# VHH binders against Bifunctional D-cysteine desulfhydrase/1-aminocyclopropane-1-carboxylate deaminase, mitochondrial (DCD), part 9

Target 1, 364 residues: Bifunctional D-cysteine desulfhydrase/1-aminocyclopropane-1-carboxylate deaminase, mitochondrial (DCD), of Arabidopsis thaliana (Mouse-ear cress) (f4hyf3)
Amino acid sequence: SPPSWASHLRPLPSHTFSLAHLPTPIHRWNLPGLPNGTELWIKRDDFTGMELSGNKVRKLEFLMAEAVDQHADTVITIGGIQSNHCRATATASNYLNLNSHLILRTSKLLADEDPGLVGNLLVERLVGANVHLISKEEYSSIGSEALTNALKEKLEKEGKKPYVIPVGGSNSLGTWGYIEAAREIEEQLNYRPDDLKFDDIVVACGSGGTIAGISLGSWLGALKAKVHAFSVCDDPDYFYDFVQGLLDGLHAGVNSRDIVNIHNAKGKGYAMNTSEELEFVKKVASSTGVILDPVYSGKAAYGLINEITKDPKCWEGRKILFIHTGGLLGLYDKVDQMASLMGNWSRMDVSESVPRKDGVGKMF

## First folded at step 20 (VHH; from V1 with T28R T52D)

Design Y5
Fold by ESMFold2, look of step 20:
Structure Y5 (fold): chain B 364 residues (1-364), chain A 124 residues (1-124)
Amino acid sequence: as target 1 above (364 residues)
Amino acid sequence: EVQLVESGGGLVQAGGSLRLSCAASGFRFSTWAMGWYRQAPGKQRVVVASIDSGGDTKYSDSVKGRFTISRDNAKNTVYLQMNSLKPEDTAVYYCAAGIPLTNYLTGEVRYRYWGQGTQVTVSS
């Protein structure tokens, strides 16, 4: 059943699956250099499952349930070639005994070539997803809806029953994943022996569904935290309008600009990183053991630190919850750019005075 | 194609025993939950027992202590041992399998895959 503060939203989901490992941990995130009294905490949605997933599996719990309830045998979705959503969808589809078809955009030169096995592609191809490449130019000129509809029609002519999931799982049904995450956070805070309450929630914005859900949940529920979204593509005005569409599809009766602040954190653009962004990801990993992905959570955290640096007074004394949205397989797409940042290695120095015995070691 | 085939039903006197089997094919048996349901004449299908992939079991109150569900992953088979049978246990017994799909409003769970059922009749 929905949270009581969301029970008026329409339509309500009909069904759900339990696919994610929930609840995910909330713990202190000990970064140096924060203003006086400022606390940073992290919600570990990188632990939700479906193969190093992140925020996407929460949306898929509702979307995949609708697909199965409608008797779909196939799922279609679309995204960039390193889309975490497409990987999570491929994994969840296999787990649920559904075929998956992924439309993946890449460069014009690479669209006619073997896409390889880097990062998210490895998982998708390992679980047997049907991969369809298109160029970024074709994606831009045709659009995601037209592309998925074309594949849907083709599969229907072949006697299949496809279910289409939009980019990032970001439709009004998918937002229920993060409406429920807001309830989860409320419950986690209620179990604590202290009176921890967050002033701010910070999250990356890729396709908008996560932002819509967590912002609405914070606004309607008990959290009442100010939600900051850091857009990693396009621009904030686009996402205010997109989120408004999702809220309207829930009949929420609220204005997106009243429930979320969207900041531009795209840097060089979607999936492209500055050296400063990658150095930040490395520094956070080495100093805290928290691994941020370079495309979403890394840009969002870097954007947050930049905002704090620009105006530390407005962040003094605040308790901030950063939502780690996963995406760690995307690091493998950045290995060449990050190589100079990586830690040392060495050939093990074995003593000549210790006897050598060929074949002594067991691989076991 | 996923197929579930029940066997072992029949007529038995009150106080007697039956062992139901459900042979599964076309899926990864060891990773899915399995269950037994029953439908008495004129009634809705209700859960009897379930067993998850790790072997943890649950039973309805009406059968606790009398029925035992088990699974043999090597044979892709789930069993229901029914002891101390009562006339009230008379029903068609169905095997079900999959990842549970939950009704968001009611919490009611159902499975994607079902067998055709086997009749169990318990006479006085």
Scores: ipSAE 0.658, ipTM 0.858, lowest interface PAE 0.8, mean pLDDT 90
Fold by OpenDDE, fold request of step 21:
Structure Y5 (fold): chain B 364 residues (1-364), chain A 124 residues (1-124)
Amino acid sequence: as target 1 above (364 residues)
Amino acid sequence: EVQLVESGGGLVQAGGSLRLSCAASGFRFSTWAMGWYRQAPGKQRVVVASIDSGGDTKYSDSVKGRFTISRDNAKNTVYLQMNSLKPEDTAVYYCAAGIPLTNYLTGEVRYRYWGQGTQVTVSS
């Protein structure tokens, strides 16, 4: 059943799947340079699964349920060439014995070429997703909805029953994923013997569904934390409007500008990184063992640190929960750009005096 | 295509035993939950027993202590050992499989895939 504080929302989901490995853990995250008394914690939504890893599966638990309830045999979704959402959707589809079709946006030059097997593409293709490449220009001129609908019609003519999931799974139904995440966090806090309470929640914003859910949940529920979203594309105004649409679709009666603070963290643009951002990701990995994807959580964390640096006094004594939204596989698309940041390798020199026997070291 | 085929049903005297089997043809068997349902004439289909992907089992009150659900992942088969059968156990028994679909409001679970059912008749 829905959280008590969300029971008034309409429509309520009819069904849900348990696909993610939940609850995801919350632990301290010791980033350097925090102000006095400031505590940073991290919600590890990257631990929602291996192939399903990230924030998208929470949305898919509802969206896939609707698909199955409607007797769909095929799922269509759309995103960037390294979309975590598309990967998660493909995997979930496989788990549920559904066919998946992914429309993946790429450069004009690459749209007619084999997309390869880097990162999310490897998983998508391994699990049997049908990949449809579209150029960025076509995507911009035609639109996400028109593209998915065109494919839907085609598949229907072929006798399929397709269910369309929007970009990032970001619709009113998908919003319930992180409404539930808010409840999960509440429960985790309640279980603790200490009085841990978060002043702030920080999360990356790519399509708006995650921030809509978590901010609404924080606002309506017991968390009452200020939600800071760092947009990794477009602009804050766009997402305020988009989130408002999701809220209105749930008849929440809440203004997006009241429940979330959206910061511009796109930098050079979607899935584009500066050297400083990548250095930051490397530093975080080295210092904390937490691997951030440079497209979403990396930019959000970098944005957070920048905000803290600009006004440390404002953040003193605050407890901050950072939501890691996954994206590890997408990092493999950045290996060339990050290569110069890596080191600490050598060829092991083994003395000839070391005994060698035939067959020693065999694992099989 | 996922198929579920039940077997092992039949006529048995009260106090007797039957073992139902459900063979799944899918290759995702180990990741799915399995369940046995039954439907008596003129009654609604009800859950008898379930076993999740981890092997945890649940039973209806009416069959606790008498029925045992188990699974063999190597054979892609779920079993229902039915002991101390009663006339009230007479029904068509259905095998169900899949990732459980949960009603968000009620918590009721249903499965996407079902067998055709096998008749179990317990005589007095």
Scores: ipSAE 0.771, ipTM 0.924, lowest interface PAE 0.4, mean pLDDT 95
Fold by ESMFold2, fold request of step 21:
Structure Y5 (fold): chain B 364 residues (1-364), chain A 124 residues (1-124)
Amino acid sequence: as target 1 above (364 residues)
Amino acid sequence: EVQLVESGGGLVQAGGSLRLSCAASGFRFSTWAMGWYRQAPGKQRVVVASIDSGGDTKYSDSVKGRFTISRDNAKNTVYLQMNSLKPEDTAVYYCAAGIPLTNYLTGEVRYRYWGQGTQVTVSS
């Protein structure tokens, strides 16, 4: 059943799967240099699973349920070459005994070549996803909707029953993933012995579904936190309009500009990093043990810290919940750029002439 | 192709016992949940028992204490041990498998894959 504060939304999901490991932890996140009285907390949606990890599995719990309820045998989706959404979709499809087809955009020069096995691609190809490459230029000129429809028509001619999932799982049905996450956070806070309440929720914005869901849930429910979304790809105005479309598809009767504040955090653009962003990811890892992906949560956290440093007085005393949206596998796509930031290594200094006394084997 | 084949049904006198088996092929038996359902003449199909991938079981109130569901991952088989049978247990028994698909409003669970069923008849 939906949360009571969301039961008026239409349409309601018909079905769901339990794919994610929920609830995910909420704990303190002690970054250095925060203003007096400012508390930073983190919700670990990177712990929603291993191969299904990240924010996308919450959306897929509803989208895959609709696919199966409609008797689909195949799932089609689309994204960038290192899309966490495409990886999660491929994995979930395998778990559910569905074929998956991924349309992945890459550079024009690489679109005719083997895409390799880096990061998310390794998982996708291990689970047997059908990978279809396109260029960024083709993606831009044709659009995700026309591309997925073309593949859908081809598969229907072959007698298949495809279900199309839009980029990032970000349609109105997928929005329910983070509407439910808002209920989860409410319940986690209600079970606490203290009266913890967040003033702000901070999250990366990739395709819009996550921020639509968490913003709507915070607005309608008990959280009432100000939601700050950090856009990692398009301009904030684009996302206000896109989120409005998702809210309208739920018949929410709410204006996106009233429920979310969207900031530009794209830097050099989607999936591209400045050296400062990568230095920040390394600094957070070394100082807190929390590994941010460089494309989503890394850019969002970097954006948040920059806002705090620009105007610390506005953030004094506030309790901030940062949502870690996962994406660790995408870090492997950045190893060359990060090489100079990594710690040292050494060869262990041992005596080579000392006879082994404990046993003889590869493990011991 | 996923196949579920039930066996072990038949005619039994009230108070007796039967053991149903469901042989599974074409999927990873150990990663999915399994269930037994039954459909009495003129009635709708209802859940009897379920067992998840970790071995946790659930039973309907009408069979609790009399029926036991179990799974043997090495044999790709799920079982329903049915003791103290009553005439009201007469039904076609169906094996079901998959990741549970949950109705969002009611909480009722169904599965993607079903067997053809095995008849159980309990005479008074």
Scores: ipSAE 0.637, ipTM 0.850, lowest interface PAE 0.9, mean pLDDT 91

Design Y5
Fold by OpenDDE, fold request of step 21:
Structure Y5 (fold): chain B 364 residues (1-364), chain A 124 residues (1-124)
Amino acid sequence: as target 1 above (364 residues)
Amino acid sequence: EVQLVESGGGLVQAGGSLRLSCAASGFRFSTWAMGWYRQAPGKQRVVVASIDSGGDTKYSDSVKGRFTISRDNAKNTVYLQMNSLKPEDTAVYYCAAGIPLTNYLTGEVRYRYWGQGTQVTVSS
């Protein structure tokens, strides 16, 4: 059943799947550069699974349930060439014995070429997803909805029963994923003996569904934390409006501008990184062992540190929960840019005095 | 295509034992939950036992202590060991498979895929 503080929302989901590995852990994150008394914690939603890793599976638990309830045999979704959402959707579809079709945006030059097997593409293709490449120009001129509808109609003519999931799974139904995440966080805090309470929640924003859910949950529920979203594309105004649409779709009766603070963290643009951003990701990895996705969580964390640096006094003594939204596989698309940031390697020099005998080292 | 094939049913005397098997194919067996249901004449189909992908089991009150559900992922097979059988256990037994679809409001679970069933008859 829905959280008590969300029971008034309409419509309520009819069904749900348990797909994610929940609850995900919360632990201290000792990121350098924090002001005095400020505590940073991290919610590891990158641990929701391996192939399902990240924030998207929480949405898919509801969206896939609706698909199955409607007797769909096929799922259609859309995203960037390294979309975490598309990868998670493909995997979830495989788990549920559904066919998946992914419309993936790429450059005009690459739209007619084999997309390869880098990062998320490897998982998608291994699990048997059907990949449809579209150029950025075509996407821009045609639109996400028209593209998915066109494919839906085609598949219907072929006798399939397709269910369309929007970009990032970001609709009113998908919003329930992180409404539930808010409840999960509440429960985790309630079991702690130290009475930990967060002043702030920080999360990346790519399509708006995650921030809609977590901000609404924080607002309506017991968390009452200020939610800070860092948009990695478009602009904050776009997402305020988009989130408002999701909230209105749930008849929440709240204003998006009251429940979430959206910061512009797109930098050079979606899935594009500056050298400073990549250096930051490397630094975080080396100092904390936490690997951030440079497209989403990396930009959000970088944005957070920048905000803190601008006004350290504002953040003194505050407890912040950062939500890691996954995306590790996407880093493989950045390896060329990151290569120069990596340390030295060498061929191991083994002295001739070290005894050698064939078969001593077992490989099995 | 998902296929579930039940076996092991038959006629048994009260107090006897049967072991049902369900051979599964056409899906990722280790990731799915499995269950046994039964339908007696003139009655609705009801859950008997379930086992999730992690190996956790659930039983109806009527069979607790008598029936045991288990799975062998290497063989893609789920089993129902039925001991101390009673005439009331007479029914067609169905194997079910899938990621459980949960009603968000009630918590009721249903499965997507079903076998054809196997008859179990317990004589007095």
Scores: ipSAE 0.763, ipTM 0.921, lowest interface PAE 0.4, mean pLDDT 95
Fold by ESMFold2, fold request of step 21:
Structure Y5 (fold): chain B 364 residues (1-364), chain A 124 residues (1-124)
Amino acid sequence: as target 1 above (364 residues)
Amino acid sequence: EVQLVESGGGLVQAGGSLRLSCAASGFRFSTWAMGWYRQAPGKQRVVVASIDSGGDTKYSDSVKGRFTISRDNAKNTVYLQMNSLKPEDTAVYYCAAGIPLTNYLTGEVRYRYWGQGTQVTVSS
């Protein structure tokens, strides 16, 4: 059943699956250089699974349940070539004995070529997803809804029963994934022996469903944290409007601008990284052992640090929960850009353990 | 594509035993949970026993100690060994498989795939 503070939302989900490994840990995250008394904590939604890891599986617990309840035998979704959503959907579909069809946008030059096996695409092809390439130009001119509807019609003529999942799983049903995450966080805090309470929640925004869910849950529930969303594509005004549509689809009766603060963190744009962003990902990995993906959580964390740097006094003494939305597989798409940043390696030198014939060797 | 076919039902005297089998075809047997359910005349279908993909088993209180669920992944078959049968065990027994689909409002779970059932009748 829904959290009591969300039971008035309409429509309620009819069904759900348990696909994610929950609850995910909340632990201290000791980044260097924070203002006095500022505490950074991390919610490890990258641990929701391995091949299913990330924020997307929480949305899919509701979306895939609707698909199965409607007797679908096939799932259609759409995204970029390294979409974490498409990868999670392909994996979840396989678990549920559903065929998956992924419309993946890539450059015009690459759309007619074998897409390879990098990162998320490796997992998709291993689990047997049906991959359909399209150019970014075709995506922009035709639109995701028309593209998925066209594939749906084709599959229906072949006797299939497809269920369409929108970009990022971000419809009003999908937002229930992070409404439930808010309940999970409340329960985790209630079970603690201390009185930990977060002033702020920070999360990446790619397609809007995650930020709609966590913002609404924080607003309606006990968390009451200020939610900061860091958009990794488009602009904040677009996402305020998109989130408003999701909230209206739940009959929530709230204004998106009242429940979330959306910051622009796209840098060079979706899935494009500056050298500074990649250096930050490397620094966080080396100093904390936490690996941020460069497309979502890396941009969001970089954006947070920039906001703190702009006004350190505003952040003094605050307790901040950063939600790690996963996406590790996407790091493999950045290997060439990151090569100069990587740690040391060497050929093992075996000659120093053996005395040289002239007696100047080392003995240990 | 996926089919579950129960067998092994019949008429037995109280105190007797039966072994039900559920043959799966088109099934991803080793990766899914399996269960046995029963429906007595005029009553709701209820869970009897379940076994998850890791082999962990659960039983309803009314059959614990008398019934044993097991799976043979090589034969794609789930079994229900039913010992010390009572007239109250009379029902149609159904095999079920998949990842449990949960009704969000009520908490009721169901599986996507079901067999057609096999009758078990226990006479006094």
Scores: ipSAE 0.599, ipTM 0.843, lowest interface PAE 1.1, mean pLDDT 90
Fold by OpenDDE, last read:
Structure Y5 (fold): chain B 364 residues (1-364), chain A 124 residues (1-124)
Amino acid sequence: as target 1 above (364 residues)
Amino acid sequence: EVQLVESGGGLVQAGGSLRLSCAASGFRFSTWAMGWYRQAPGKQRVVVASIDSGGDTKYSDSVKGRFTISRDNAKNTVYLQMNSLKPEDTAVYYCAAGIPLTNYLTGEVRYRYWGQGTQVTVSS
């Protein structure tokens, strides 16, 4: 059943799947350079699975349930060439014995070429997803909804029963994923013997569904943390409006601008990174062992540090929960850019004095 | 296409035993949960036993201690060992498969795929 503080929302989901490995852990995250008394914690939603890893599966637990309830045999969704959502959708579809069709946006130059097997593409293609490439220009001019509808119609003519999932799974139904995440966090805090409360929640924003859910959950529930979203594309105003639409769709009676603070963390653009961002990701990995996705969580964390640096006093003594939204596989698309940051390899130099005998080392 | 085919049903005297089998095909068997349901005449279909992908089992109160659900992933088969059968166990038994679809409000679980059912009759 829904959280008590969300029971008034309409419509309520009819069904849900348990697909993600939940609850995901919360632990201390010791980033360098935090102000005095500031505590940073991390919610490891990258641990929701391996192939399902990340924040998207929380949405898919509801969206796929609706698909199956409606007797769909096929799922359509759309995203960037390294979309974590698309990967998670493909995997979930496979688990549920559904056919998946992914519309993946790429450059004009690459739209007519084999997309390859890097990162999320490897998983998508391994699990048997149908990949449809579209250029950024076509995507921009046609729009996500029209593209998915076009494919839906085509598949329907072929006798399929497709269910369309929007970009990032970000609709009112998908919002329940992180409404539930808010409840999960509450429960995790309740099990603690201490009175840990978070002043702030920080999360990346790519399509709006995650921030809609977590901010609404924080607002309505017991968390009452200020939610900071770092948008990795478009602009904050766009997402305020988008989130408002989701909230209205749930009849929440809440203003998006009251429940979430959206920061611009786009940088060079969606899925594009500066050298500074990548250096930051490398530094975080080296110092904390946490690997951030440069497209989403990396930008969010980088944005957070920038905000803290601008006004350290404002963040002094605060407890912050950062939500890691996954995306490790997408990092493999950045290996060329990050290669220069890696230098810790060498040919092992073994002294000649070390005895050698054939067959000592077994590999079978 | 997903197929579930039950076998092993029949007529048995009270106190007797039966072993039902459900042969599954057309899906990744090891990743799905399996369940046995039964429907007595004039009654609603009810869950008897379930086994998840990890092998954890659940039983209805009426069959606890008497029935055992198990699965053989190598054979893509789920079994229901029914011991100490009672006339009240008379029903059509159905095999179900899938990732459980949970009713968000009630918590009730539904499976997407079902077998044709096998008749179990327990005589006094």
Scores: ipSAE 0.780, ipTM 0.924, lowest interface PAE 0.4, mean pLDDT 95

